# Designs tried in a protein design chat: VH-VL binders against RNA-free ribonuclease P. Part 6

Target 1, 238 residues: RNA-free ribonuclease P, of Hyperthermus butylicus (a2bn08)
Amino acid sequence: MAEARLQRLLRVYVLDTSALTDTRLRSLLGSGSLDEAVRRFAELIASVRIAYGVEVYMPPTVYEEARRFLLSNGVTVQSFEALAAWITIKPPTRHEIRIPASIVRDYVEEVRARLARGLRVAEEHVRRAFEAGGLYAAETASREARREKLGAIIRGLRERYREATRHGMLDSVEDLDAVLLALEVRGVLVSNDEGVRRFAEALGVISIDPPKFISVLQGLLRHSKTGGVAREEAHSTS
Key: E = the ipSAE of ESMFold2; O = the ipSAE of OpenDDE; V2 = 0.75 times the mean of E and O plus 0.25 times the DockQ between their complexes.

## First folded at step 1 (VH-VL)

Design t07 (framework fv_traxivitug)
Fold by ESMFold2-Fast, scan of step 1:
Structure t07 (fold): chain C 238 residues (1-238), chain A 123 residues (1-123), chain B 107 residues (1-107)
Amino acid sequence: as target 1 above (238 residues)
Amino acid sequence: QVQLVESGGTLVQPGGSLRLSCAASGFTFSSYWMTWVRQAPGKGLEWVANIKYDGSEKYYVDSVRGRFTISRDNAKNSLFLQMNSLRPEDTAVYFCARSEYDILTGYYAFDIWGQGTLVTVSS
Amino acid sequence: QSVLTQPPSVSVAPGKTARITCGGDNIGSKSVHWYQQKPGQAPILVVYDDSDRPSGIPERFSGSNSGNTATLTISRVEAGDEADYYCQVWDSYSDHVFGGGTKVTVL
């Protein structure tokens, strides 16, 4: 029974942007270019949808983000639309989706902790800038050298601040939409983003990374378990 | 100045009870998870109990569950540990610590510590 | 529950580098924190989240974490670094694990 429920769950997937921007996509699909990888990915999804009724979803916000990224990185419009043709683009019904208040409180507390960490990072880099500035002002360092030193400190601050405040945290509407849609369609979230996956898990949404997703789909095709096109049907409780 | 000050440690006979207190100052106490960590004489650190910022969730190491109760009074910026059915192996310095807690990333670090209060359980 | 293994002691000469290991199954997938404790004092957080350093901690303190071993590295060791060092990992709300501690002696 439990395995029948799990098999039903494994036929519905929701992709976030990271599922399509994963640098391993080219090697996993045996392709030399990202454009070729996208075309092979489209063929894979099409094949499992036709053979096993596997449904793949993506919210419009993720669709737009993925489209911008892929087109900017050598993927043609034709290749992307061929992939999108086999994905159901649907927004989550936000006003009807409920999440426990405890999850929201935990998220707010995490935001507070990260803001405190970010302040500490900022204070450390202000100290470094002050000390570096004092040394350069006392010596005959050029204006250009001083600008470069300050620039390096600012870059370090930005990197450390992002790690402290954004790394491993749900911080975009696109990511939230993917999790909410997965919750709504009772599907598996496909993401390699740690923050997105942790938030999904807190809501009881199962998540897998893109390599595991591709492996599962290839495994389904390899084992040809049905004689024709078959789909899981919902229990007639409605 | 951010500070945690423990009090209440004393000599107690086995089977006895004791209440430890921790006074917090210099930060918004009601916004942080708080923790008790103990250290037996000459031994290492051992986590004892956690309490959520609003007191709604409490967690304990197995060896003290059912005997110890962690609580807090946010209006007084105070953390407490009520210890019942004390055993000789509960002998330790008990530290109050503020938890830099990250639910989504799954780490939990103790960034501010008190000086500790010694509890001796002996006949 | 989970066990973290540290060497009981490490000896290092002034100005040299001390390395303190923390061994645990798949510890590289977890966040490791490090504490310094001097005799009669409370512990102080010196490294958190594997490699991050709190404000006020010298850059001589650094950390790494991969596979089954996390390492605290103290470069250009000073007499004042002599202390007990503990690693710590959070696995769940009820599973906060400390290593057994390493006594660092500066000779």
Scores: ipSAE 0.000, ipTM 0.395, lowest interface PAE 19.5, mean pLDDT 82

Design t08 (framework fv_traxivitug; at its last look DockQ between E and O 0.01; V2 from the best seeds 0.00; counts 0 for: pae E 14.4 > 2, placed apart)
Fold by ESMFold2-Fast, scan of step 1:
Structure t08 (fold): chain C 238 residues (1-238), chain A 121 residues (1-121), chain B 107 residues (1-107)
Amino acid sequence: as target 1 above (238 residues)
Amino acid sequence: QVQLVESGGTLVQPGGSLRLSCAASGFTFSNYWMTWVRQAPGKGLEWVANINQDGSEKYYVDSVRGRFTISRDNAKNSLFLQMNSLRPEDTAVYFCARDFGSYYDEAFDIWGQGTLVTVSS
Amino acid sequence: QSVLTQPPSVSVAPGKTARITCGGDNIGSKNVHWYQQKPGQAPILVVYYDSDRPSGIPERFSGSNSGNTATLTISRVEAGDEADYYCQVWDSSSDWVFGGGTKVTVL
């Protein structure tokens, strides 16, 4: 029973957007360009599917977001579609999937807390802008100096607001779809997003980051290339 | 004169409950965020919980979330900390403190003298 | 990371300057507050918003905050300055966080 569960957990994966947009993808796959990295990733997924029956899924929302990102960052349509050909694109059955009310309650509580933190960040930066403006009115500072100071305060607001409201939070439909699909297919979620992984964990979904996912797949291929015995044994019990 | 006075600290068995009180005087209590900070014997300061002016927003350190409840009664100028499922590691002097209101609410400018809570069998 | 790092102790001679550091990732973008605590007493606020002082605090107490290090500076140190000193920030991910404290000994 435990062996069957382990075989299933090692065989089914669901990708969120971060699995395909991770800036480390180039380095992890030993490639000089993102386009080359996407092609090597496609070969890796294809190889483990053929050798071990590993299934990789992603929701249509993740597919569209990843496609948009990758195409705008030098990946060709052909390279992306070559990757997608080895991934099962499937939406979660949202209206049939149920989650405990305790998780919804905790999520609502977290959203409210983060909105309050964001307001505090905004209040701090309004104060800083007001005080800075007062100092510049007293001094004979140039228009350029005043514009630069305002710009710095606005940049600080944006960065701290993002940190307060979005860091470690499930905040996109794409990420939710990936978690729901992983729950539905009883697979492992691949994500480097702390908020997504925390939400998945609350639902009992196991998650790993993209470097670990690539390492696992490469490990499987190294094992099968060493001889035929390991490959045969991996598939010996259905 | 601005003053905060804590009360309620005592010896409690593990798993027990205790309610701490803090009486405020000398300022408009309802205008300020209020906080509880604790200090284990021989250790440093640790923030525990914080509450806004009307009690609609409450924040807790992870180790007490779900076990402690901060509340206030503005009509009586009082702050409370309800502590449930107490553990030996909750043993500390508990201070109530005033935040500087919304503008300076990151700093705790007025502190009570503290009340000792000992959780031991 | 929201962990604030303070040296456990600082020794200073009377009349000299004591510097207590508070280390944290990008702490220069946060507002740092400092508290003094003498044995058996409640803490008192000595510096807030990096460099401001409450009305009752001597000008010998000053603060600075830049990059990854905030510093509390006590000039012309007196025997009565011997105490534990704590830094504190509000962090967007951890809310209110105190440093581990620094014991200042005047020798």
Scores: ipSAE 0.005, ipTM 0.403, lowest interface PAE 15.0, mean pLDDT 83
Fold by OpenDDE, look of step 2:
Structure t08 (fold): chain C 238 residues (1-238), chain A 121 residues (1-121), chain B 107 residues (1-107)
Amino acid sequence: as target 1 above (238 residues)
Amino acid sequence: QVQLVESGGTLVQPGGSLRLSCAASGFTFSNYWMTWVRQAPGKGLEWVANINQDGSEKYYVDSVRGRFTISRDNAKNSLFLQMNSLRPEDTAVYFCARDFGSYYDEAFDIWGQGTLVTVSS
Amino acid sequence: QSVLTQPPSVSVAPGKTARITCGGDNIGSKNVHWYQQKPGQAPILVVYYDSDRPSGIPERFSGSNSGNTATLTISRVEAGDEADYYCQVWDSSSDWVFGGGTKVTVL
């Protein structure tokens, strides 16, 4: 009952790129091809729009990325257009959207912290390299020994640096646009990116993953069919 | 723009000689190891030879050792491969590539378009 | 002679994930690099040092290396990803060595 109520309250959705590029899309929609999946997705969106007034939005930046991806992956222009016909392309009104200073502050602090961690990782590996320098300078050092040591250091640096600086961060304008649009239209953000969802949450934007989104839409349509049968049965008994 | 351009590939008879050239541009050529990689028609990639920054170190695949000589002219931003005693099995597209990394454990991050060497009677 | 073993071919549907393996004894202790080559073109470095990406290479390309197997993973495969892929390592006995290559076909 609570889940059904929530479904009725959520009529506006904003899709990020991941919503359309999710590898699970085909399975979720029971499709044999991505093209078919897109067509089915279009039909699904159309159906819920007509039946329940569900609105689906996408920023232009996300649209372009999605278009590029889908067309490059065997989706026909016709199928893509079929989908696009049911999606409202709207840029967020960036100059009017207010972001709390606290969120900006927190973001800056996060960036700073990540940069600092990255630097520390680099410094540590420089130190390691320096300490290992004797091995490289040694006339007796084998090529293998040098390779192994250097390779280990570089691998460690790269892995740790990436982990320190890139993981879980909002790092694209497209994703930001999706969040901002969701905020503006008071919609639910559909994303499978944890960093994006966290940022959305900080702004008070509700987010769901693509599987949940599809489930919600399918659920809406199922309920409409059962309500019609109950009315027909009530009229026959009466 | 970083670029490598190979030249010199042609038809040669078995036992013949050929010199390939690679012209580098867009980067400090003298700071990098350079590599020749070849690809026989319809086959995979095969490393052929490497040379360090100043030419003091040269390495060859066993099949070409003693026949091929890698060299470079840093003043001219050029890499060379002198191929002697050519064999039919040397028939391939020859790529020059820039080595990325340090010392020996390197990737090849920039490639030329290659030059075709055909060894046939 | 350190032989790198790759499957000759991998087929993948659009939007799916392709995994290309490179097998070698203790390859996990080596740095593995991956190259993409399309017909008639020069190879392009797509992953280096097991998991790092050159500038301009999409995040869809990732690499891992452990034990006796390195893996190039291409997520959300596109038609444009159809190519031959080669792994490469440095070996003390064989110097620079390439795998046999894997043809990735996008279905």
Scores: ipSAE 0.013, ipTM 0.488, lowest interface PAE 8.3, mean pLDDT 87
Fold by ESMFold2, look of step 2:
Structure t08 (fold): chain C 238 residues (1-238), chain A 121 residues (1-121), chain B 107 residues (1-107)
Amino acid sequence: as target 1 above (238 residues)
Amino acid sequence: QVQLVESGGTLVQPGGSLRLSCAASGFTFSNYWMTWVRQAPGKGLEWVANINQDGSEKYYVDSVRGRFTISRDNAKNSLFLQMNSLRPEDTAVYFCARDFGSYYDEAFDIWGQGTLVTVSS
Amino acid sequence: QSVLTQPPSVSVAPGKTARITCGGDNIGSKNVHWYQQKPGQAPILVVYYDSDRPSGIPERFSGSNSGNTATLTISRVEAGDEADYYCQVWDSSSDWVFGGGTKVTVL
């Protein structure tokens, strides 16, 4: 067994933006507001840092994205800064990180296939809209019925295009930075994005979703010799 | 009046090859995507392969990729499935089906009666 | 990638309503098609785009699709409705996907 690698997997985590924006976090942290959830998250991270030396990292690109989101959604600057105080903001060392060529080749092939499928989805929805328009021209239909049908076609196009091209694929530089940082620091990636996690796992990076991350941290405090006391003492500001 | 008629299904040995044909009539064949769907005895439906109007795009279920080749001859209104390196799990009734139109998110609105392929030693 | 789950069987009395479900994550964002297959016969399309019927399919066949469940509903079930029923979607990751099928028996 690689005990040092296992202990690092218990101690080192890298967050992408979804780790802070996952809608389930409020209920998992027992909070009525996002601001309260952020404060409790800060307390949780602080408590495990103090009790177990658990380190939490975030790339600057993810940090800024998360900051914009949280402040726009009712989180106070004070609550966000309290959280950020316990997170290490570090850019990945991109020019020194090695990625197997086969993973890059597979990614390129997947992107090309998805672009081709996206084009077919678009042409299919153009034909569907043309046929629907012809039927309404030949039959009596209200303006509202025509607008509803067009809306349904556009909604279907957007959903199927996203499914064909972007669903389950790594598609942002912020998410790539989180994966690269997790590889560099040999930490566990925390993300609810299936494409991000799949790419990370192809590189040998262990990943978990945000609810699992919260459960792991809460479990550490529950079973520690001082977990309950350390959890309550850390970052409790009321 | 619109019809699809499959042919070519028979008993073959594992590792053998077989070519299925599907003859189309009653519609403009070149306007439609065409597909092969199979059904193992006592089992459900499984999509096998699909081909667009001019044959420039072909899609396969993972289990047959590299072994099966779908093709079409629009001048003869015919769809084909070349099956190589056949395995016992390829035993099924093979249906030819028409996609509703030029859309791959469409239903299969016309089906043939199927042709039975048995792969057994 | 969508995984389509159908119950293996449904029993219904003549004249009653049969409901056949097709479960999948976010299937409500997809176009769901339904096929009827009687023993020894080719499938026939009975519902497409969730709720539309091809010409020749009686109005007692209807469909709905929302959230994680699509449903084929057969009202006033007749003995001739006894068949296997398959749902089908197209999915960008797995292409054309059929459900496992539901055997409807009319008791």
Scores: ipSAE 0.005, ipTM 0.397, lowest interface PAE 14.4, mean pLDDT 84
ESMFold2 (binder alone), look of step 2: mean pLDDT 92; pTM 0.946

Design t09 (framework fv_traxivitug)
Fold by ESMFold2-Fast, scan of step 1:
Structure t09 (fold): chain C 238 residues (1-238), chain A 122 residues (1-122), chain B 107 residues (1-107)
Amino acid sequence: as target 1 above (238 residues)
Amino acid sequence: QVQLVESGGTLVQPGGSLRLSCAASGFTFSSYWMTWVRQAPGKGLEWVANIKQDGSDKYYVDSVRGRFTISRDNAKNSLFLQMNSLRPEDTAVYFCARDLITMVEGVYFDYWGQGTLVTVSS
Amino acid sequence: QSVLTQPPSVSVAPGKTARITCGGDNIGDKSVHWYQQKPGQAPILVVYDDSDRPSGIPERFSGSNSGNTATLTISRVEAGDEADYYCQVWDSSSAHVFGGGTKVTVL
């Protein structure tokens, strides 16, 4: 029955790094600090897991990245580990996961387009550097001034190259692991990254942003009236 | 908790060979680039080699290229450095480190092992 | 191969501020990372991507990077901060380049 599949999908979530680094978390969880927001997020996830059997996953790569970010931004080890205790840390089984060749083809085409854009950005900045250098202007500008000008052009190249090649694209192992894990556990991906969500949707994975995720969980608790019983954990071999 | 433990360092004669190992635990080893960094007695840090997650890409400092081979076994969470044609200047403590390449320009090492001493002398 | 220049030593009194420089051509266009190493121990990362701190590193550690000089700043220095400090960048040869190191002595 399709209803059983839908019920499963609505109770399983996979977080990418953006789910835990979203600047709106403090406001959404009614907290004054990121540390308090993380603690409240932990309480929220714990409550829905106990009351409704909601499962939250993240890959080890996301766990490591989120941990580094949060602890570098005022979150205590205790608060982060309290959150992590209610999240199942599990890598996707990459060698067993299958994706349609059409998705790979479209991804390859997008990579080609972005590499072409990146090359144009590089060529433009090479032209700018050449023009700025000026063969006959050497005596009118110091070596240090010319180096500073070159440095500005290189910084501009790096910024525009990253925008051309990375913006709106799946290009990190952390993001890929989150999508693959969501596909494997038949869960909903929680991400604020447009490129990650597009890739997930192409694979048939439902995605929502962190504000919607928090809203859904809070809604479940508001409409509970009476608690109920926790879901028994289903195990998989290895 | 992330742990990296190096082993294999010993005294070898010039021209000899040695294989170093690094045992990783506490993280998904197959998801990270890994690196070897060395430090000669009383001197600074020198990067030696790094290896991509799946072993497909490898980079070496010029002085060891052709003599050293970096490799990994993801099933065993282990990193290796095969050192051939050893020279006295290869004498150093060799550190295994986790290499973060999330962005092309932001490559750095967040966790290091305690190191293993390699001495090349007669 | 890029060269990174660090002063060989820096002396600082407890409670004062230590500044360790890392000089390199257009280093402000690169991401600079800093490591602390105490005698007989492995290095630990104290600052990455110019100014970010890993979990567990005190707020007293900060970094900046502009033009031809990156700087590691240790405010309110403590005896436990005495160590060798290394800067590091990734260069065009796909190689990591470390500075020569700076011994910070707290006197």
Scores: ipSAE 0.000, ipTM 0.382, lowest interface PAE 19.2, mean pLDDT 81

Design t10 (framework fv_traxivitug)
Fold by ESMFold2-Fast, scan of step 1:
Structure t10 (fold): chain C 238 residues (1-238), chain A 122 residues (1-122), chain B 107 residues (1-107)
Amino acid sequence: as target 1 above (238 residues)
Amino acid sequence: QVQLVESGGTLVQPGGSLRLSCAASGFTFSDYWMTWVRQAPGKGLEWVANIKQDGSETYYVDSVRGRFTISRDNAKNSLFLQMNSLRPEDTAVYFCARDTAMDYYYYGMDVWGQGTLVTVSS
Amino acid sequence: QSVLTQPPSVSVAPGKTARITCGGDNIGRKSVHWYQQKPGQAPILVVYYDSDRPSGIPERFSGSNSGNTATLTISRVEAGDEADYYCQVWDSSSDYVFGGGTKVTVL
C-alpha cells in the first residue's frame, strides 16, 4: 500500500463511547485530571485536523453518552464543548447502508449458538436448584438459608448466562451505529470493545483501541513539529 | 443498635501488606453477605469485595483480584480484608457494609461503618 | 451496561425539588439503590429497589427507574440534604457498580 494511500486511510476516525471513557485516557495524555485530559484531547484533535485534515466522527448516541459520562466525572461543560467542536456528530444513514447477507447470516448463526449455550446454562442451574432443594428438604434448614442457597444459584446462572450470550458480542444499537458510521465514512473505528471490533473487522472496517488512536495522533504531531524524518535524522546524528 | 466498626488502616509502602478488620454488633452477623467498599480521597465509591454468609463464596473487583482476600469469622462477628501487593491507587477510606443480598436481586448496603483510611505511599 | 453516569453537581434552592439522574444502558431492567454521603461521614441508604425508602428516611425522598435513566427526587429540599448522592446497581458482569456521584448544593 503506497504511503499516500495509507495516509488517506488513516485520516478518518469514528469514536465509540469507550474511546472517551477509557480509564487510560488521563495517563495517555499526561494529565492530572480527566478535565485536563479532555482539554488536551481537544487540542490534539484540533491540531491533527488543521495540520493533516484528520476528521473525527461520532454518532449522536455516542455523543450523548460520552457527554453524560464526562460531565458526571468532573469534566466542565467548557472543556467538553471544546472537544465536541472538533468532532463531527452525525448518525449513520442506516436505510442506505448495505451489508452483505453473509455477514448477517454469520451474526445470526453466532446469536443462535450463544442462545443455545445460554439455554444449557439455564437448564444446568435449574437442575442444581432442584437438587439443592431436595437436600434442604431432607435437612432442618431455616427459610433464610434456603432462600440464600437459591439466590446464590440464580446469581451463578446470571453470571454464566452473560458469559455464554454477551461476552465478545455486538449487543447495543450505539455500538452498531459506530460501526455503521465508520463503514459509511470509510473510516477507522476507535473502540476498546472486543465484540464491536470483531463485527467491524467482519465488515472490512479497520479498528484500533483508544491508546493506539492517541499514539497515532501524537506521532503525527511530533513528526510535523520536527520537520519530519529529515529533522529526526539530523537529531539522531548529534 | 446495629453497628459496624472498621480498624487497621495506616500508611504502608508500595508492595506492602495490610489487614483490615470490621467488628459487627447489634444483628445476627451470620445471616448477611458482607462487603468492602472504598473511596479514594475526593473521589467516589468503588465496590471492592463481598462474601457470602458462611464464607463459601467471595467476589472481587478486577483490580484487586489475586491481591486482596476477604474473609469472615462468624463466631467473632468479624469481617476481614487482607491486602497484599499494595499500590498507590489502593489509597482510600475502606468501608465495611452489610449487604442485604438474601434473594434473587441483590439489594443495597443498608448499614455502613465509618471507614478506615489506608494510605499507600513511599 | 456496567458504567453509571451521574451529573457532577446539582444546585437547588430551599423548598424546591432536586432531581439527580443515573444513566446506564437498560438500567430500567435493574434495581437501583441511592446513597447520601455527607463530608467525613459514611454513606446512608436513602432509596432502595428503585423507589422504596428505608425506615427513617423522609417521604421527600423518592425514586424512579425507566429505560436508560434512574432518578432520585428530593422534594421540599432542606439545608440538611446538602451532600453527595450515589446510585448503585448489581450487574452480572461487574457485580456492584456505583455512579460517579452528584454533589447537591442547597443555597
Scores: ipSAE 0.000, ipTM 0.374, lowest interface PAE 17.4, mean pLDDT 82

Design t11 (framework fv_traxivitug)
Fold by ESMFold2-Fast, scan of step 1:
Structure t11 (fold): chain C 238 residues (1-238), chain A 123 residues (1-123), chain B 107 residues (1-107)
Amino acid sequence: as target 1 above (238 residues)
Amino acid sequence: QVQLVESGGTLVQPGGSLRLSCAASGFTFSSYWMTWVRQAPGKGLEWVANIKQDGSEKYYVDSVRGRFTISRDNAKNSLFLQMNSLRPEDTAVYFCARHEYGSGSYWDAFDIWGQGTLVTVSS
Amino acid sequence: QSVLTQPPSVSVAPGKTARITCGGDNIGSESVHWYQQKPGQAPILVVYDDSDRPSGIPERFSGSNSGNTATLTISRVEAGDEADYYCQVWDSSTYHVFGGGTKVTVL
């Protein structure tokens, strides 16, 4: 009963975009390039599927996002499709999945708090821009210097606004689809995004980060390879 | 492990000067805004000054502006507070603390504090 | 200059709930942080961003913030919770502002 449930959870994984965009992927797979890492990842997933029946899923939305990222960062079409061939691309059945109202309530409250923080970030940068404008009002600085200072303030606003409103939050359809699919297939979510993992865990979905996922899969193959008493068939002598 | 250690607090006569130091270890000092917070004997906490990661921006409470100067040396993982024209009202334990402005987590909160250094301004 | 108002003291029996308020104009639109300070020690952060807890802080500590009042709630109070508690906000005009502090006495 409990053993059957655990067996299912250990054999089924769902990847979100961060599982494939993790900057540590090259290092974790012993690769010099992201393209090589993707090919090794494909080999790893293929090996555990063949040997242990491990199933790896991703929603179409995650597939499209991961494809866009990887192809923009030096991964070939051939390497990505080799990986995708061993992953089951399947959308969650959104209209049949139900979310407890308590989770929605908590999410709404977090959104409001983050919007308030974003407003504070905006107010601070409006103040900075006003003060910088005042310092340059005497025409002491060139047009280029004034433009550069304004650009720096705008970049700071964008960076801090993003951190205030998006960091640690479930904020994309791709991430939601990964969580919903994991819930539907009763699998483990693979993500390095704290907000996505927190939301998944609130729904009772177990989550692990990409380094742990790769470690688990490599561990399965090492255990198989060095699994103790590997008996050879007795050979007949004549 | 992560820690901040203040030093330099001593007895100073009114009108005198003093420089406080704060040594950081166990974290990437250059990635954090740093602050000085003081507490007069038996009284509450009062923020004194902040400095940006690269030292490009500095902010002060009105009562110390023009008298105190905050600075940092990222190569030495050190924060400083130069205090000039000291007044009896500046008598306090001075704490250094870190924060990560605009990170979304620990927003403007001071998550790591030193143990403080006592400055007494008296004749 | 913006001010944060805290009651000077709160008394609570062991195992009961202590509530410490922090009043400020439109404070519900600001992120409120809470610090615990025991005699002779540096403050420690117990609640940040209104209601989040740092690693190592018991779930007995919680926070809320709406309208003109933020509240730190300490459930199932223990003798070790006796301390001074300070609220703190960021303000674009006055920068970091601390409340006056509340002494929590566990009797």
Scores: ipSAE 0.000, ipTM 0.398, lowest interface PAE 15.7, mean pLDDT 82

